# Ledger of designs, part 13: VH-VL binders against A disintegrin and metalloproteinase with thrombospondin motifs 9 (ADAMTS9)

Target 1, 201 residues: A disintegrin and metalloproteinase with thrombospondin motifs 9 (ADAMTS9), of Homo sapiens (Human) (q9p2n4r1735to1935)
Amino acid sequence: LPQNCKEVKRLKGASEDGEYFLMIRGKLLKIFCAGMHSDHPKEYVTLVHGDSENFSEVYGHRLHNPTECPYNGSRRDDCQCRKDYTAAGFSSFQKIRIDLTSMQIITTDLQFARTSEGHPVPFATAGDCYSAAKCPQGRFSINLYGTGLSLTESARWISQGNYAVSDIKKSPDGTRVVGKCGGYCGKCTPSSGTGLEVRVL

## First folded at step 5 (VH-VL)

Design v47 (from b02 with heavy chain G33Y L104F, light chain A50Y; framework fv_amivantamab_arm2)
Fold by ESMFold2-Fast, scan of step 5:
Structure v47 (fold): chain C 201 residues (1-201), chain A 120 residues (1-120), chain B 107 residues (1-107)
Amino acid sequence: as target 1 above (201 residues)
Amino acid sequence: QVQLVQSGAEVKKPGASVKVSCETSGYTFTDYYISWVRQAPGHGLEWMGWISAYNGDTNYAQKLQGRVTMTTDTSTSTAYMELRSLRSDDTAVYYCARSGYEWFPYFDYWGQGTLVTVSS
Amino acid sequence: DIQMTQSPSSVSASVGDRVTITCRASQDISSWLAWFQHKPGKAPKLLIYYASSLQSGVPSRFSGSGSGTDFTLTISSLQPEDFATYYCQQYDSYPYTFGQGTRLEIK
């Protein structure tokens, strides 16, 4: 039974990109093997709930007065905002890269991401330049339900940047995480030195 | 529209200090970081550090820690970089550059450069 | 410190040519790489960020590719204004470091 995409190529003679069943940490999981025409194929997890529930955002609106938190922190079309923030972006994910040796998601692999607005944003990250008043607007959403994987309790985030603030909620089983991140200008990312670790359900 | 305009060339003796200014226009000054980058004649580019125009937070290259100070004046939308205890190997063109967040630190607009010559 | 190595050090080309410049990082920097154009007496100009994202206002003949340690800048149809020195820069970790530059010269 193959344990990675390179073994799929070696043991089954497969050279086509596609879904394969791999034995990972004692469980049979469905993994997408990409780059099977090369000598260095890569492992990806297909997200069952797709890009509607797996996305990362740097919010593009900035308050004219960054010391306020209008609408009790809610987004509104009628905000008193500048809409010229060039670092803004929105990326949604159909598949995410996994390192099977460390069991970490490689958040910066955007091979199966769509950036629909602005600049690419890594998986599990969000930020903004909206307000200094604990009023984060950037969002990320993770939904691993149906993949056979969940985030471990060691999967942590750090807030960085000017007046950085984050509000991150994780489901009890670790399959769902929603983050709201920002500041003036702030972001949240998986901890350096502690990657976005997953475990087999 | 976006412009960064630096002060003029300086000639200094070893041991002196130099202070270079970077006056910005065409954007909201306090929304960005200003990075400083230098290039010695015949050499490549070297990052010196950045300063946040919003709150004055700084991050300096370890090699220059203790010799460099970066400041801002929000009333004039101007950033400053002061380098002390000058040596002949500090002779370089010094640039200021606008950058965003730490994880998206694009140097998207640059000043024209300031030549600082250190000689005895 | 992360060392950035560019190749070639110089390349001679004619208008209309396809030109490729490579950049190698001494360790994995994911996609945290930018490309700059620098002309004598002028400030550097950002061309590409996040390894492959084209900066606003930069002509589409410029493109970037690569990830990890190996990166490429391509100019698909060289124009007279493209003769310059090109630098790669990593922004994965402090201190940010630049390659030594590749000088693009008229043949």
Scores: ipSAE 0.006, ipTM 0.464, lowest interface PAE 12.2, mean pLDDT 86

Design v48 (from b02 with heavy chain Y54W L104Y, light chain D92Y; framework fv_amivantamab_arm2)
Fold by ESMFold2-Fast, scan of step 5:
Structure v48 (fold): chain C 201 residues (1-201), chain A 120 residues (1-120), chain B 107 residues (1-107)
Amino acid sequence: as target 1 above (201 residues)
Amino acid sequence: QVQLVQSGAEVKKPGASVKVSCETSGYTFTDYGISWVRQAPGHGLEWMGWISAWNGDTNYAQKLQGRVTMTTDTSTSTAYMELRSLRSDDTAVYYCARSGYEWYPYFDYWGQGTLVTVSS
Amino acid sequence: DIQMTQSPSSVSASVGDRVTITCRASQDISSWLAWFQHKPGKAPKLLIYAASSLQSGVPSRFSGSGSGTDFTLTISSLQPEDFATYYCQQYYSYPYTFGQGTRLEIK
């Protein structure tokens, strides 16, 4: 059984991009092979909920008074806000790049991401310039359910910024993570930089 | 049309085992998972676990771990749920439900239910 | 385990009424919530998924709202076929858990 997309080409003579069965760490997983007409095909994990459950956001609204946390921290489109944060953006993910050697998601590979607002935002990243009063609004969402993969117990995020606050909730099985990050131009990113380690369920 | 058809009602003695089947049609069996949910008389719905029809991976509710086994037969597009060491409080209607596509965990289509009665 | 609590446990209503059923999760589940209709002798039927998305074929009088811990199912103009028990269900974390159900009865 092939263990990567290059072996799919070599062992099965496949030359078309598409879903293939790969034997990964002793389990049979469905992996999307891209660039199959080249000698450097890439592995991606397909995510069904890319638009609702796999997204990264740097929230664009800034409070006129950043010392407040209005609406008890709830997001409102009718806030007393500016929308001038230059790093703002929203990216949703239909597929994410996986490095099968290190078992890390490459969070900066946006080949199958759609950026619907502003700047591209890497997978598993969120932030905002909304408030300095512990009132984060930026969000990221990860849903690996059904992929055969989950985040490892060691998956961590770091907060960056003087007023940065993060509220990150990970399911016990590691397949679901929701993050709320921000704080007067603060961000949350994976602690290992651009990589996010996964394991086979 | 998507359809899930379950096996018929069963009456069992305490300590026995029961195996309920769920035959599917109207979609590609291996593209979806199957969850099992039960409801005891006068009680609410209780999730028991799920199985991937793609690779056979399972996840069981901890309370049932060791007593429940879920399997699939791709040649007949059928899922099975076996519950062992039956007790009177296992009396319930047992449902199979399609989880949507494997990465879609909503229970969009259900079997008609199988009544399992456990009595002396 | 995530505990799901529904309110009320039962409600009596007349055809044409606006009916609201609430569901509370013991922790933040984002939008990972579904609503089901269950009638005696029949399988449960999916009405709403992802807290607010209407399942294909479900009448538009049904709507869902909420996020985080507090969720609502609304029936804008009750019809005779809507008398049933309604359940919320979280799929944020294993084990998946259901609310205790809300019985909607004819007044």
Scores: ipSAE 0.000, ipTM 0.427, lowest interface PAE 17.4, mean pLDDT 86

Design v49 (from b02 with heavy chain S99G G100D L104F, light chain S31R D92Y; framework fv_amivantamab_arm2)
Fold by ESMFold2-Fast, scan of step 5:
Structure v49 (fold): chain C 201 residues (1-201), chain A 120 residues (1-120), chain B 107 residues (1-107)
Amino acid sequence: as target 1 above (201 residues)
Amino acid sequence: QVQLVQSGAEVKKPGASVKVSCETSGYTFTDYGISWVRQAPGHGLEWMGWISAYNGDTNYAQKLQGRVTMTTDTSTSTAYMELRSLRSDDTAVYYCARGDYEWFPYFDYWGQGTLVTVSS
Amino acid sequence: DIQMTQSPSSVSASVGDRVTITCRASQDISRWLAWFQHKPGKAPKLLIYAASSLQSGVPSRFSGSGSGTDFTLTISSLQPEDFATYYCQQYYSYPYTFGQGTRLEIK
């Protein structure tokens, strides 16, 4: 049984991108192999819930008065806001890159991402430049349900930036994570040394 | 299997108060907020407010400010909505729905509805 | 408050027809829009969230599209159980607001 996309190419004579069954850590998982025409194909996990549940956002609005937190944390078009944060962006993901040697999601591989607003935002990342009152508006969503994978217990995020704050909820089985991140200006990203490690369910 | 089960129909006089319950099951109660939505006969859907099951934070529709109170009891996985100083135009079917502005802002599961009739 | 306007208010259609319902927001709500089906005596049922994402268990004949201010719900091949009132709802900001509803009736 092949254990990676290069072995699919070698053992099965496959040369076309597509879904293949791989034996990973003793379990059979469906992995998308990309770049099968080359000698360095890459492994991706197709997200069952697609881009509606797998996205990253850097919120584009900034308060005129950064010391307040108006609207009880809600987003309003009529806020005392500017839509001028240059780092703003929204990226959604149909597939995410997996490194089968380290069992980590490579959050910066945007091959199967769509950026519908502003700058590309890596997987599992959110931020804003909204308020010094610690009212984060940037959001990310991860849903690995149905992929055969979950995040490990060690998956962690760090808040970076001025007045940075993050509020991150992870489901008990590790398949679902929702983050709310920001500052003036701030973001949250997977922490160094723990990253987005996954395990086979 | 996610379920939201509401208390039964109520008939109240103008000026009275009503308290509707919404008992949840099939998920971790504190991971989601509960929103309340009502529909008066012949009218559309109207959002009333939201409560966090995590910390009890609330956000109420301006129109209902001062008359509505939302609470939760985590030991029974139940949300409550109390509406005071009832008027005839509060006659409606009241729904609880799973969803909040923070994590899951769309309403994916709903209670069956509770008819509240306000009549003299 | 963000105003949600649906068009048309009522549609008459036959089983097997393609039905299109539109929803317009008074300001940019990005993709933060849901569609609900509502039948008398029952709770509203979520069909679509994030403008185009099909809720689990909802038949694939339902689809949503749009972003910004203009949104569409499409039923590709109408079935008898689809006759109902349909509502759009923005969840971009408080207060959450619904469209006035589109009643889908048997022709």
Scores: ipSAE 0.006, ipTM 0.471, lowest interface PAE 12.2, mean pLDDT 86

Design v50 (from b02 with heavy chain G33A S99E L104Y, light chain A50D Y91W; framework fv_amivantamab_arm2)
Fold by ESMFold2-Fast, scan of step 5:
Structure v50 (fold): chain C 201 residues (1-201), chain A 120 residues (1-120), chain B 107 residues (1-107)
Amino acid sequence: as target 1 above (201 residues)
Amino acid sequence: QVQLVQSGAEVKKPGASVKVSCETSGYTFTDYAISWVRQAPGHGLEWMGWISAYNGDTNYAQKLQGRVTMTTDTSTSTAYMELRSLRSDDTAVYYCAREGYEWYPYFDYWGQGTLVTVSS
Amino acid sequence: DIQMTQSPSSVSASVGDRVTITCRASQDISSWLAWFQHKPGKAPKLLIYDASSLQSGVPSRFSGSGSGTDFTLTISSLQPEDFATYYCQQWDSYPYTFGQGTRLEIK
């Protein structure tokens, strides 16, 4: 049984991109192999819940008075705001890159991401430039349910920037994470910078 | 099996403080927030605030701001809610509830409730 | 604060009846609404979240609908264990607010 996309190509003679069953850490997982015509095919995990529950956002609205937390921290598009934060963006994900050697999601691989607003935002990343109060507005959502993978207990985020704040909630099985991140102007990223460690369920 | 177990009933005099505990088990404590909700006799449910077990961030209902403090002890997987300067209208059953992420799931498991009676 | 108003305040029904309870928000809350069942001496129980999503373990006779400001909880065929008080809750913005409750009583 192949253990990666190179072995799919070598052992099965496959040369077309597509879903293949790989033996990973003693379990069969469905992995999308991309670049099968090349010498360096790449492994991706197809997200069952798709882009509606797998997205990253840098919120574009900035409060006129950055010392406030209006609506008691709730995000509102009708805020007393300007929409001038140049780093703003929204990216959603159909598939995410996995490094099978390290068992990490490569958050900066945007091959199967769509950026619908502003600038591309890596997987598992959010931020804003909304308020200097504890009032984060940027959001990210991760849903690995149905992929056979979950985030390990060691998955952590780092808050960066002026008045940076984060509120990150993980499901008990590690398949679901939602985060609110921001500050004036803050963000949160995985603690390893670009990677999130996963395990086979 | 997920369980939230609260401390027992309290009887307090006006002006005193009360601290209710909520001991959790059956899940990773730091993956969820804990919300506190109360119900006065003959009244509906009233949200008091929440605390993130991940980073300790809190958000309190404005009417209770200055009187309430929420804390967690990760080593015992326990959340606490302290209410100060008690008045007779603070007589209520106090619940802790596990708040899933903001969108899914939420308030999925509740403690059994703690009756706090404030009377002279 | 967002005000949540439930109708009716109480309803009397018989086993097997279809029961409808409504909840109105003072502001647009999209689908950020949950329904809870509450029985005396017990903690509230989550029935529906995101306006229409059935919580795991909740019988399929319970359903939710609506968006924006108007929401409905329906019990398609009332059972004896369903006599309780029902609450809606918005979680669009802080503070989270509940409706005043609808008491469902035996006719």
Scores: ipSAE 0.000, ipTM 0.442, lowest interface PAE 14.5, mean pLDDT 86

Design v51 (from b02 with heavy chain T28D L104F, light chain S30Y; framework fv_amivantamab_arm2)
Fold by ESMFold2-Fast, scan of step 5:
Order: sequence, then C-alpha cells, then structure tokens
Structure v51 (fold): chain C 201 residues (1-201), chain A 120 residues (1-120), chain B 107 residues (1-107)
Amino acid sequence: as target 1 above (201 residues)
Amino acid sequence: QVQLVQSGAEVKKPGASVKVSCETSGYDFTDYGISWVRQAPGHGLEWMGWISAYNGDTNYAQKLQGRVTMTTDTSTSTAYMELRSLRSDDTAVYYCARSGYEWFPYFDYWGQGTLVTVSS
Amino acid sequence: DIQMTQSPSSVSASVGDRVTITCRASQDIYSWLAWFQHKPGKAPKLLIYAASSLQSGVPSRFSGSGSGTDFTLTISSLQPEDFATYYCQQYDSYPYTFGQGTRLEIK
C-alpha cells in the first residue's frame, strides 16, 4: 500500500516513528520511518547486522617511516606510529537513509550512526594517513543482508588524496561490501556521479 | 550448481614438487578468488594462500612463501597450487575453496580434497 | 600471526541440546570471523561469516555472535547430522588463521 513514509502518515494516520511495510519497486520492504511528527518524514533501512558489519573508519595512526608496509599490511596496536591524524574517526550504523525516488543510499545522513572515536565518518567511506606504500588501514563495511536490498553492479568508489589507494570488494549478490582505503594521506568515497545505488532483490 | 573438482591423490618423495588442480564450474570463474587450505593427519586446518581469478593477484602464507605458487587458467576455469621442496610434514589433504574477493574469504564451496603423501 | 584458540577442545552432547563453542583471537579482529563444520572424509562447510551472518542454506539453529576478541557459535537444538568438528577462522589480516577445532561428540 503506502510507497513512502509520508503516505504511511497520510493513509494509516501514523505519527510514531517505527518500522512500516512499503511497496517499493514492486516489492514489499520493511522501512523505518523517522520524523513522523513532522511534515517531512524520512525513510531509513534497518541493518540486520548493525554496528558490527556496518561501519566506516578513518584510521588514526601514521607510520614513522611512511615508505613501509610492516606486518604484511596487518594492523597492530604496537606499530611504529604517531597517533596524530586529526581526521581520524569511527562510525557504526544501525540504520541508513534511503532516497526512494533515486534508490540511492544517502551516505552522509548520520541520524542512526554512532561515532565511538574521533570525527563522524560517512557510510561507505574509509581512509587513513598511514603509509605511502600500497598499505591501506582505514576500512568500511557494508552488510545489507536481510534488508531486501543490494548494491547495483554500477556501485563504485573513488580514491582521493596523496598516495591514495583503495581495495574494494563486493560480494556477487551486492549485499556485502568491504573496503580498505588510505594513503599518506588518502580516502575512498562512493562516486559522486552514481552515489551508492541500490536495487530491490 | 557450483562445483569444484580436484585432481587425484599423489605420493611424492621428499624434495619433489606437487601440483594440484581445481577445476570449477557453475559460476563465472573470474568473479571469485580461490583459497588453498590443507589439513595434516590429526591436525587442524591451515590456510596456504589465495589467488584472484580476475587478475592473478596472490597472497601466500609467510610459512610457505618461496615454496608455493598459485596460478589460474581462465580458459579452463581451473586453479592450480604447486608446492616445491616437499617434506614429510607436507603430508596432508589439500583443499581448494571458492572465496569471495580478498576482503571476503567466505569459503563457501570447497573441492573434495586431494591427499598428498610425502614419504621415502 | 593472529592466534585463534577454541574452547572447549571437545563437547559431548545429545540430540536436542543447546551447544556453545567459543573462539578467542589473540588481537582485535573486529567481526572478521567465520565458522566451519568439518566431517571426516568431507570438505569443510561454511556456516557463519562476519561473526554473525548465516550462510545461505545453513539451518537457522546455527548462530554466531561476538566481536573484537571473543566469539561464540551456538547450535540451539542439536541434530544427528551436527556431530562434527567445528573451526573458527579469522580474516582480519594475513595470514588467515584457523582455531584448533572443537570436536562435537555424541553423549
């Protein structure tokens, strides 16, 4: 029946934030409606695996010798590092905002994000200032399993910054994406041309 | 209908080399990597390394670096693992497994295993 | 290398029992952990990935939990086909490492 949260408010007389079933692209999906007391409620997708598999990080440690990739690229607390990268942060996500018209995840909507370290980091974003070698330590994780959605084949990322490097891996069904991104100093973000597009499974 | 079929059992002398094949079917070979895992009798599982069927990138366990080579042949959808300078403690069942990309080592489909016995 | 330690090394249980197996990493691996079932003469089978994600086709009685260094595999109602050795595996960093295995035996 309803196709968005404003229709839920209109058709069901609902004024409480919560999970509602919406007809999206011919499929019935469970969508969280937020801001139902206002004229402009927003649609969010609840992530079944939440914090542990949906996070974004800008890693805070910088190697004393940035030409190296010690520990075969493994992250270690006892690295020969300065812990001084000011852009560092870690955000985890319980819900992510979706634009139902464009079928695009709004990566910068952090309403249901928890930032446990440093600065907020948008969904599907990672970076660091660790090494000038191809040795990225910043990471992001996306797990859309159980949401009824997956990333489209056209979903892609761009690397920005000095010695920027990214290694982005997508599962064949598009429900799982893991990225390692960084440089000295570098980051990766969803392509601004395509954003983070999703499709209904 | 994903299937990984490995070559048959082999008996080798110390110092020899062995090359195990893993022929895949039921999916686009280049969409996944192949990991190799072995198990010595009475021991646990040991990861040996991973190869991308897309671009041939490899990552080997440090313990085996210099003795192992992994390759792929896209025309036959087959992965290979060659282990050189064999020792008696290389006696094991060797498995190939379909893994997602390097960041997703979900070993979701496995070959049946190849027993390699190294003895004098 | 990251060391993975499983506990217990063996468990005796009856059909219908709730079984819990734990896995501890020597350093923080976040959620980068998989669980496998292994039966003699057969290849290992993936049960859980990313610590808590159930692999397609695996019965819902299997579940995983945990993050950081401590992880748990739970079988809510043990079935005859579940008697096997179970392994955890970290994939946070190279080389990927497995736990020593937990043998689940009939009581």
Scores: ipSAE 0.006, ipTM 0.445, lowest interface PAE 12.7, mean pLDDT 86

Design v52 (from b02 with heavy chain G33A W103Y L104W, light chain A50Y; framework fv_amivantamab_arm2)
Fold by ESMFold2-Fast, scan of step 5:
Structure v52 (fold): chain C 201 residues (1-201), chain A 120 residues (1-120), chain B 107 residues (1-107)
Amino acid sequence: as target 1 above (201 residues)
Amino acid sequence: QVQLVQSGAEVKKPGASVKVSCETSGYTFTDYAISWVRQAPGHGLEWMGWISAYNGDTNYAQKLQGRVTMTTDTSTSTAYMELRSLRSDDTAVYYCARSGYEYWPYFDYWGQGTLVTVSS
Amino acid sequence: DIQMTQSPSSVSASVGDRVTITCRASQDISSWLAWFQHKPGKAPKLLIYYASSLQSGVPSRFSGSGSGTDFTLTISSLQPEDFATYYCQQYDSYPYTFGQGTRLEIK
């Protein structure tokens, strides 16, 4: 039974990108092998709930002269907002890169991401440049249900920025995580930097 | 088992205030928010606001701002919603519901409802 | 405020029928959408959250789909206990708003 995409190529003679069953940590998982025409194929997890529930956002609307958290913290398309924040963007994910040796999602691999607004945002990352302190407006969503994987109990995020706040909720089984991050140009990222550790369910 | 139990029906005159209670059990009260939703006869559901049982933070629908107050009593795992300056169009069934806040606010458990009738 | 519009306002169906109810948001709400069942004299009951996630204890004949602005609730084989009013609710932005409801009636 192959344990990675390079072994799929070696043991099964496969040369086409596609879904393959791999033996990972004692379990048979479906993994998408990309770059099978090369010497360095890459492993990706196809997200059953796709880009509607797997996305990262840096909210780019800066308020003009706010005095408090306006609109009771809700977002408004009709705000008198500037859109000059260069890190603003929205990325959604159909597949995410996995390092099978470390069992970490590589959050910066955007090969199967679509950036529909602004600049690319890594997986599991959110932020804003909302002018009011402690009013986070950026969001991320992770849904690993149906992949055979979940985030470990130790998965953590760090808030970056002097007035940054993060509100992150994880389902009991670790397959679903939603985060709201930001506050005065703040953001949140995985505490490990660019990796998010997963386990086999 | 999660349960939310509300206080009984109230009949009030215009200009009066009403305070509805919502006693919770079967979960850690301070891990969730409580939302309040009402339904006037012949109308749909209307969200009124939420309160965090963790820190007491509130967020009220703007239409009700200044007339509604939401509070919690952690010692009894109870949430309260007080609506002041009652009008006839406040006649409705009032529900409390357990919710997260922000990205987790789906209302997974509800109280049985409290009918508030405002008439002279 | 985000407006939620349901279609149809009412539908008559028979036991065993496939029933589809739609919900449209006035702006992009991603997947931050829940579906509720509401019966006279009872509290609303959560069926679906995150547009497509089935609540624990809800029969598998209920399913949700959609993202962005267009959402669908499907009952694959209608049962007698399913006659009720169904509501969609967005939770992307405050104030949280509900659709006007779709009343499912026995034919």
Scores: ipSAE 0.000, ipTM 0.443, lowest interface PAE 14.9, mean pLDDT 84

Design v54 (from b04 with heavy chain Y104W W105L; framework fv_amivantamab_arm2)
Fold by ESMFold2-Fast, scan of step 5:
Structure v54 (fold): chain C 201 residues (1-201), chain A 122 residues (1-122), chain B 107 residues (1-107)
Amino acid sequence: as target 1 above (201 residues)
Amino acid sequence: QVQLVQSGAEVKKPGASVKVSCETSGYTFTDYGISWVRQAPGHGLEWMGWISAYNGDTNYAQKLQGRVTMTTDTSTSTAYMELRSLRSDDTAVYYCARGTYSEWLSGYFDYWGQGTLVTVSS
Amino acid sequence: DIQMTQSPSSVSASVGDRVTITCRASQDISSWLAWFQHKPGKAPKLLIYAASSLQSGVPSRFSGSGSGTDFTLTISSLQPEDFATYYCQQYDSYPYTFGQGTRLEIK
């Protein structure tokens, strides 16, 4: 049984990008092998719930008066705000890169990300330049259900920036995380600047 | 057309203070922070600190804490860096650079001033 | 503080050469790394941010790669204007730190 995409090439003679079953930490996981035509194929986890539940946002609205939370922290198009925050962006993910040696998701690999607004935003990252009153509007969503993987109990986020704030909810099994992050200006990222550590279910 | 223009070269004696200015144009001043970076002759780049042009919040490199003050004047779109109790090893070219503390796509410096040589000698 | 170490300290190359410069972080910085070109008498110029994103207006012969602790800047076909000192910078955490620089010289 192959343990990585390079072994899929050697042991199965496969040369096509696609889904393959790999033996990872004693469990068969479905891993997407990309770059199989080369000597350095890469491992990706296909997200069963796709880009609707796997996304990262830096909120584009910047308040004219950031000392108050307008609309009790709700998002509305008619805010007293500008829509010119330079870090703003929205990225959604169909697949995420995994380092099988360290068992970390490489959050900055955007090969299978779609950026529908502004700048690319790494997986598990959110921010804004809106919420000096600590009403974050930047958001991220992680749903690993059905992948055979979950985040470890040690998965943590750090808030960075002025008036930085984060509100992060993780399911007990580690398969689902939603975060709201921001500041004036602020963000949240995984506490290890590299990636999110995962475990096999 | 983003531009950062710094004040001219200074020669100071040990123990004196220097205040370098950085006048900005071509963007909304309060939307970005200003970092200060210096380079001593024969040495690499050293980050000194950052100031928010929006609210004046600062973050200084620990080694310079107590000797450096960064300020802004929104009416003139100008940032200032004052370094006190100058030593001979403070001789360097001082740069201002546009970046922000909080932007995940920032923290890198996309536009720089031309540099200000500060020479500290007896 | 995160220490950034560049290799080599200097490299001699000819126009048309492929040049690679490496940068190593003392701890994991994900992809929060920028590359700068610095010429004598000029301000540093941003080339690459987020480890691999090319800054607007920078020639496509410049590329960046890497994540975690090991990063590479590549110039695919060296031009006369590329002779300069190159610096990496991490912006994962304060204080922001730079590598010591790699001087690219004419062979």
Scores: ipSAE 0.006, ipTM 0.455, lowest interface PAE 12.3, mean pLDDT 85

